VH-VL binders against Nicotinamide mononucleotide adenylyltransferase (POF1). Designs and how they scored, part 8

Target 1, 258 residues: Nicotinamide mononucleotide adenylyltransferase (POF1), of Saccharomyces cerevisiae (p25576)
Amino acid sequence: MKKTFEQFRKSNLLFQVLKGPQHLECQKLFVLDSSFNPPHLAHFQLLSQTIKNFKLKDTRSHVLLLLAVNNADKLPKPASFPTRLEMMCLFADYLQEKLPQSVVSVGLTVFSKFIDKDKILHEQFVKGCSADIGYLVGFDTIARIFDEKYYHPLKISDVMESFMSGSQLYCLARGDCHLSAESQLRYASDILEGKFEPVIPREWGARIHVMQNDYPALRNVSSSEIRNKLKNGQVESLKDELPLCIYDYLINNKTIFD

## First folded at step 26 (VH-VL; from v2 with heavy chain S57T T58I)

Design w3
Fold by ESMFold2, last read:
Structure w3 (fold): chain C 258 residues (1-258), chain A 122 residues (1-122), chain B 106 residues (1-106)
Amino acid sequence: as target 1 above (258 residues)
Amino acid sequence: QVQLVQSGGGLVQPGGSLRLSCAASGFTFSEYWMYWVRQVPGKGLEWVSAISSSGYTIYYADSVKGRFAISRVNAKNTMYLQMNSLRAEDTAVYYCARGEYSYAWPEYFDYWGQGTLVTVSS
Amino acid sequence: QPVLTQPLSVSVALGQTARITCGGNNIDNKWVHWYQQKPGQAPVLVIYDDSDKPSGIPERFSGSNSGNTATLTISRAQAGDEADYYCQVWDSSTWVFGTGTKLTVL
């Protein structure tokens, strides 16, 4: 992955698929956008609960694991991203085994903002096909997407119209966010009731899905918590938080996060 | 072949203690959640307890919390259920079972032991 | 304590189709698993994740979960299908079995 990442970084590419199909192969696209540092079972839980809630068990869906990297003009320290990409490829194999009705791709992009990610995916991954794109994200990401300070002096309603017209956001309520899980669960209905107008148009609430986390043991699983446990030698409990392939990778490469 | 061999049942008096064992073979025991499920004769199935692959995460049914203790020794491929302060309503056939993942969470029981009868009677 | 409700009994003529239902709060959003238990024996998994079959389970067993009801379907019922059947889910903090259904093959 180090060589592949350096080639991308030195290129003029804005997006690249590193594993799996290069273009959308299904009418339903789910994008798991995360740092994957490392990937874990709570990432899979978000996907699996979305599949269940929207009755997609027997429907082919395309899953894209997407990593945002630093601006292509910068020369970042390469070790962190190549390692994440290796784990993302292992995680993709795991997902493919668990979801035989799905197709899984791994990609990276230079863009951090979702409007830019959405635009580049339509241009280079979807390639003019009509697609219902579902972004699978944490609630902290949802909060950031709709925080006007990240768009100032532009209005969110002006900047986000195209994104919100063609995409949906899926999230599990989590205990590791500052906002309570109860408040998170009300977020979409609060938008629909106009409580955030004029900043957030009320109709956008129909495109945001915050689901109850039905698996409490996974509620507080995070990449940060896993990294901390590995640093402190608390490795036995990690078997309950990670796919076995990721667990084995971390145990055999304990210095990844030094 | 996956096998779960149970032992340790019998007759005990109310307030007594008993320890059930479930010895596993034919699979990598340390990779699986393990379970106890009981059945009062002539009645339905009731989940009792669960223990994660590592032993770190443990669940109990409300009816047994504080009285039962599940444990495992992965080096011996064996799970245990320590039952204390036994009551007449604990009389049942106890099954050990292997858990399997429904995607990201272990939800169902794909292999079962043959059961061990526990009778609590004065 | 969550409850999964099943009919107490279902009868089916030999060679016909039996349907055993399982109802519960929000069951459409839960993966439903099914077990067969013959008299004097341990339960056997026959369906998991609503509709998937373990190796060795006959194709005439099938499962579905829609319309707020999970259903186990046994086509071409045989005498050997006479058993108790239980549905089961994970529900937040516990594993919950249904009340059980006695299938009688006539």
Scores: ipSAE 0.643, ipTM 0.852, lowest interface PAE 1.9, mean pLDDT 88
Fold by ESMFold2, fold request of step 29:
Structure w3 (fold): chain C 258 residues (1-258), chain A 122 residues (1-122), chain B 106 residues (1-106)
Amino acid sequence: as target 1 above (258 residues)
Amino acid sequence: QVQLVQSGGGLVQPGGSLRLSCAASGFTFSEYWMYWVRQVPGKGLEWVSAISSSGYTIYYADSVKGRFAISRVNAKNTMYLQMNSLRAEDTAVYYCARGEYSYAWPEYFDYWGQGTLVTVSS
Amino acid sequence: QPVLTQPLSVSVALGQTARITCGGNNIDNKWVHWYQQKPGQAPVLVIYDDSDKPSGIPERFSGSNSGNTATLTISRAQAGDEADYYCQVWDSSTWVFGTGTKLTVL
């Protein structure tokens, strides 16, 4: 993956697919946009619970694992981007086996801003399809997207109109956020009822999907928590938090987070 | 071939203790969640306890919490259920079972042991 | 509190189709798994994840899950299908079995 990453870094490309289909092949697209440092079962849980709750088991879906990198290689800590890309490819194989009706791609982009990622994916990955993009995100990301302070002096309704017309947001409610899990679960319906107008148009509530976390045991699984356990030699519990292929990779490459 | 061979069980008085064992072969034991499920004779199935592949994550049914202790020794391919403070209501056939993932979470039991009867009676 | 309700008994004529139901609030938000248990034997998995079939289970076994009801369907019922059948889900922090259904083949 070092060569592939360096070729991208030196290129004029804004987005590149490194594994799997180069363009959208299905009516439905899900994007997991994460650091993948490392990938873990809570990433998969968000995807799988979205598929279940929206009755998509027998629908062919395209899953894109998306990593944001910059063109200038900064000192990434903990894991380098080539190492993350290797794990993302292992995770893609794992997902493809677990979701035989789906296709899985791995891609990278230069854009860190969510709006720019959405624009480039519509232009270069969705390309000629009429399908919406479904973003699989944490509630903190949703909160930032709809926090008006990040857009002043512009209005959210103006800046985000293109994004909300072509994309949807899916997340699991979590209890360790400033907003309670119960409030998170009501967030979309509160928008639909007009409680955040005029800042957030009420019709956007139909495009935001906050789900109850049906698997509370995975609630504390995060890349940061996994990295801490590996650093502290607490490797026994990591089998409960990782696909086996990722666990094996980490055990055989213990220094990647140093 | 996947095999789960159970041992232990028998007749015990209320307040007594028993230790059940489940010996696994034919698969990599340390990669699987393991379970205890019980069945009162003539009645339905009831989940009792679960232990993750590492032994780090453990669940108990409310009816046994604080009285039963699940454990595993991966080097011996064996899972145990320590049953303390036994009650007449604990009389059942106890099955060990191997868990399998429904996507990101282990939800179902693809292989079962032969069952062992535990009778709690004066 | 989590209860998966099944009929106590279902009868089917030899060669006909049996349907065994598993009722639960919003059960279509859960993956439903099914087990067959013959007298004196351990349960055997026959359906997982609503509709998927383990290796070695006959094609005549199928499953579905919609609304508040999951259904195990056994087409062309044979005498050897006579058994108890249980549905099962994960719910919150517990693994929940249905109440069980005795299938009788006439």
Scores: ipSAE 0.558, ipTM 0.833, lowest interface PAE 2.4, mean pLDDT 89
Fold by OpenDDE, look of step 26:
Structure w3 (fold): chain C 258 residues (1-258), chain A 122 residues (1-122), chain B 106 residues (1-106)
Amino acid sequence: as target 1 above (258 residues)
Amino acid sequence: QVQLVQSGGGLVQPGGSLRLSCAASGFTFSEYWMYWVRQVPGKGLEWVSAISSSGYTIYYADSVKGRFAISRVNAKNTMYLQMNSLRAEDTAVYYCARGEYSYAWPEYFDYWGQGTLVTVSS
Amino acid sequence: QPVLTQPLSVSVALGQTARITCGGNNIDNKWVHWYQQKPGQAPVLVIYDDSDKPSGIPERFSGSNSGNTATLTISRAQAGDEADYYCQVWDSSTWVFGTGTKLTVL
């Protein structure tokens, strides 16, 4: 995997699929963008909740695990990109097994911004199809995407129009955000009501889906939390937070986060 | 073949204690959530307790919280239910069950033990 | 705590279709699972995740979940289908069973 990553890094490629189908076959696309340091069950929960809440069980879909490597010049910490890719591939196999109506791919991109990610996916992955892309993200990511301070002097409504016109955002409400879970759950409705105008067009509220977390035990699961537990020798609890394949990988490679 | 074989139970006076056991075979016990579900004769099913594959995560029904203790020994492929301060309303057939995942979470029970009758009576 | 409401009893003629309902607020936002229990026996899983069937369960059994009602459908009912049926969901930190339905095959 190290060689594969280095090959990508030395190439001028902006996007590459390393595992799974190389392109979309005009089915629903879910993009899970994360550091995957490591992948965990909360990532799967986000996808599964989306499938459940929006009645997508019988809908053919493509799941793309996407890793951004924009700052590749800086040594990623704690796990290396090749290590993360190995775990992503394991996670992809896990998802493929759990999702019979879906195909799973692992991809790399040099872009950190969603608008750029979306553009390159439409250009190189979604060729010949016009389906909306569903992005699976944390609420903090949504909040950041719609924070005007990152766009000055440009308007969010201008910069993100193309992205929001063809995308859906899915996230789970969490207790560890700057907003209360209740506020997060009302976020889309508030947008629809025009509470964020003119910064955020009200019609975008229909494309943002903040879902209630049905599994309290997974609410506090994060890659950082997992790394901390591993560091502190709290191995038993990790089994409840990770797919078995990832758990086994971490147990057999305990130094990957040192 | 997946098998769950239960033992323990019987007649006990109110305030007494019993321990139920569930021995598992035919699958990797340490990879599955396990459960206790009870049923009053002639009545419906009631979930009692849950324990994760590692044993770290545990849940209890409100009706038994503070009185019952679920545990497992993966090396022995066995799950236990320690029942203390038993009440007449605890009289039921108790089933052990294996949990299966609905995507990211164990939501349902795909295999069941034969059941064990617990009778609490003076 | 959510309550799953089932009819106390359902009757079906031999060879006909039986439908057992499970009612709950916004139950369609949950996965619904179904169990069959014959007298003196442990429950048997017959449907999981609304509509999926475990191995060994006849094709005559099917499940659906929409709105506030999940439904177990048993087509071409056989005498051996006579049993109690329970729906079940996950909610918060609880596994919740329905009240149960006795199916009689006439």
Scores: ipSAE 0.803, ipTM 0.913, lowest interface PAE 0.7, mean pLDDT 94

Design w3
Fold by OpenDDE, look of step 27:
Structure w3 (fold): chain C 258 residues (1-258), chain A 122 residues (1-122), chain B 106 residues (1-106)
Amino acid sequence: as target 1 above (258 residues)
Amino acid sequence: QVQLVQSGGGLVQPGGSLRLSCAASGFTFSEYWMYWVRQVPGKGLEWVSAISSSGYTIYYADSVKGRFAISRVNAKNTMYLQMNSLRAEDTAVYYCARGEYSYAWPEYFDYWGQGTLVTVSS
Amino acid sequence: QPVLTQPLSVSVALGQTARITCGGNNIDNKWVHWYQQKPGQAPVLVIYDDSDKPSGIPERFSGSNSGNTATLTISRAQAGDEADYYCQVWDSSTWVFGTGTKLTVL
């Protein structure tokens, strides 16, 4: 994966699919954008919860595991990008097995901002189609996306219009946020009611989906938490938080986070 | 071929103890959640306990919490149910079962043991 | 804890279609699984994730889940289909079974 990653860096490409189909046009695209340091079952849960809640079991879709490598000149910590890519590829295989209705890909991008990612992804996968892109993210990401402090003096409603017109946001309510889980779950309806106008157009509430976490055991799962447990030798519980392929990888490569 | 073979059970007085065993074969035992489900004769099914593949995550039905203990020894491909402080209402056929995943979580039972009768009576 | 309600009994004529319902509040937001149990035997999984069938289960068995009701459908009922049927869901760290339905084939 080192060579593959270096090749991408040298190519000056803005986006590249490293695993899976290069083109699947006019298909629902789900983008899981994360650091994948490491991938874990909460990532899968987010996707599976979306499938369940929105009755997408029989809907064909493309799942893209996306890693942003912005500022790649700085050494990523703790795991290197090639290491993360290895884990992402394992995770992709895992998801492909678990999701027969979907095609899973692994992609790299140099963009850290969603608006930039979205432009490239639309061009690559949904150009000329009515299909939209579903971004699977944490609520903290949603909160950040709609925080006006990041846009001043520009308006969120102007900057994010193109993004919100062609994309949807999906997340699970969590307890490790500045808002209570209850507030998170009401976030979309609050937007629809105009509680955030004029900063956030009320119609955007229909394109933001905060879902209840059906599996309490996975609510506190995070890459940071997993790394901490690994560092502290608490490896037994990791098996319950990771796909087996990722668990095995971590157990056999314990120094990747050093 | 997946097989779950149960042992243990029998007749015990109220307040007594029993230990059930479930020996697994035909699959990688350490990769699956395992469960106990019981059925009162002539009645419906009731989930009793669950244990994750690693043994780290455990769940109990409220009706048995504090009295029953589920465990597993992966090296022996065996799951156990230690039943203490048994009550008359614990009388049932107990089944061990293998868990299977609904996407990200083990939600259903795809293989079952033959069952073992536990009778609590004075 | 959620309660899954099933009819006590359902009768079907040989060769006809039987439908067994499982009621629960917003059950369509959950995956529903079904088990068949014949007298003196362990339960057998017949449907999982609302509508998927394990290997070896006849095509006559099908499942659906919408609103507040999940349904197990048995088309072209055979004498061998006579059994107890249980729906089951996951909810809040609990595996919950329905009350069970006795299917009689006439």
Scores: ipSAE 0.816, ipTM 0.918, lowest interface PAE 0.7, mean pLDDT 94
Fold by ESMFold2, last read:
Structure w3 (fold): chain C 258 residues (1-258), chain A 122 residues (1-122), chain B 106 residues (1-106)
Amino acid sequence: as target 1 above (258 residues)
Amino acid sequence: QVQLVQSGGGLVQPGGSLRLSCAASGFTFSEYWMYWVRQVPGKGLEWVSAISSSGYTIYYADSVKGRFAISRVNAKNTMYLQMNSLRAEDTAVYYCARGEYSYAWPEYFDYWGQGTLVTVSS
Amino acid sequence: QPVLTQPLSVSVALGQTARITCGGNNIDNKWVHWYQQKPGQAPVLVIYDDSDKPSGIPERFSGSNSGNTATLTISRAQAGDEADYYCQVWDSSTWVFGTGTKLTVL
């Protein structure tokens, strides 16, 4: 992955698929947009609960694992992007086995802003398909997407209209966010009731889906928590938080987070 | 082939103790959650306890909390259920079972032991 | 404690289709698993994740979960299908079995 990443970094490319189909092949696209540092079972839980809650088990879906690689004005946190991409490819194989109805791709993009990610995916991945993109994200990402300070001096309503017309957001409520899980679960309905107007148009609440986390043991699983356990030598409990292929990778490569 | 061979069980007085064992073979034991499920003769199935593949996550049914202790020794491919302060209502056939993932969470039981009868009576 | 309700018994003529239902609070949003248990034997998994089948289970067995009811369907019922059947879910923090259904093949 070092060589592939260096070629991308030196290229004019804004987006590239590294594994799986190069373009959308299904009626429904799910995008897992995360740091994947490392990938873990709570990532899969978000996808599987979305499939269950929206009755999509028998629907052929395309899953894109998306990593944003920022401008290299400073070194990123460990693990390196090539190492994360290796783990993402292992995670893609795992998802493909668990979701035989689905197709899985791995991609990277230069864009950190979500509206730019959405535009490039519509241009270069969705091509020739009329489908909403379903983004599978954490609530902290939803909060940032709709935080006015990141768009100042522009209004959110002006910059986000295209995104909200072509995409949906799916999220599991979490206990370790600034907002309580209860407040997170009410977020979409609060928008629909107009509680964030004029900043957030009320009709956008129909495009945001915050689900109850039905699996308590996975509720607080995060990449940061996993990295801390590995550094502290608490590796046995990680079997409960990781796909086996990711667990094996971490055990055989313990220094990647140093 | 997956095999779960149970031992232990028998007749015990109320307030007594028993230890059940479940010996696994034919699969990588340390990769699977393990379970105890019981069945009162002539009645339905009731989940009793669960233990994660590593042994660090443990669940108990409310009816047995504080009296039963599940454990495993991965080096021996064996799971145990220590049953203390036994009551007449604990009389049942006890099954060990291997857990399997429903996507991201272990929800169902794909292989079962032969069952061990525990009888609690005076 | 959540309860999964099943009919006490279901009868089916040899060669016909049997349907065994499982009802429970919010069951549409849960993955439903099904077990067959013959007298004196351990349960055997026959359906998992609503509709998926383990290796070795006949295609005659199928499952569905919609309309707030999960259903185990046994097409072309055979004498060997006579058994007790249990549905099962994960619910919040516990594993819950249904009340059980005795299937009789006439």
Scores: ipSAE 0.539, ipTM 0.826, lowest interface PAE 2.5, mean pLDDT 89

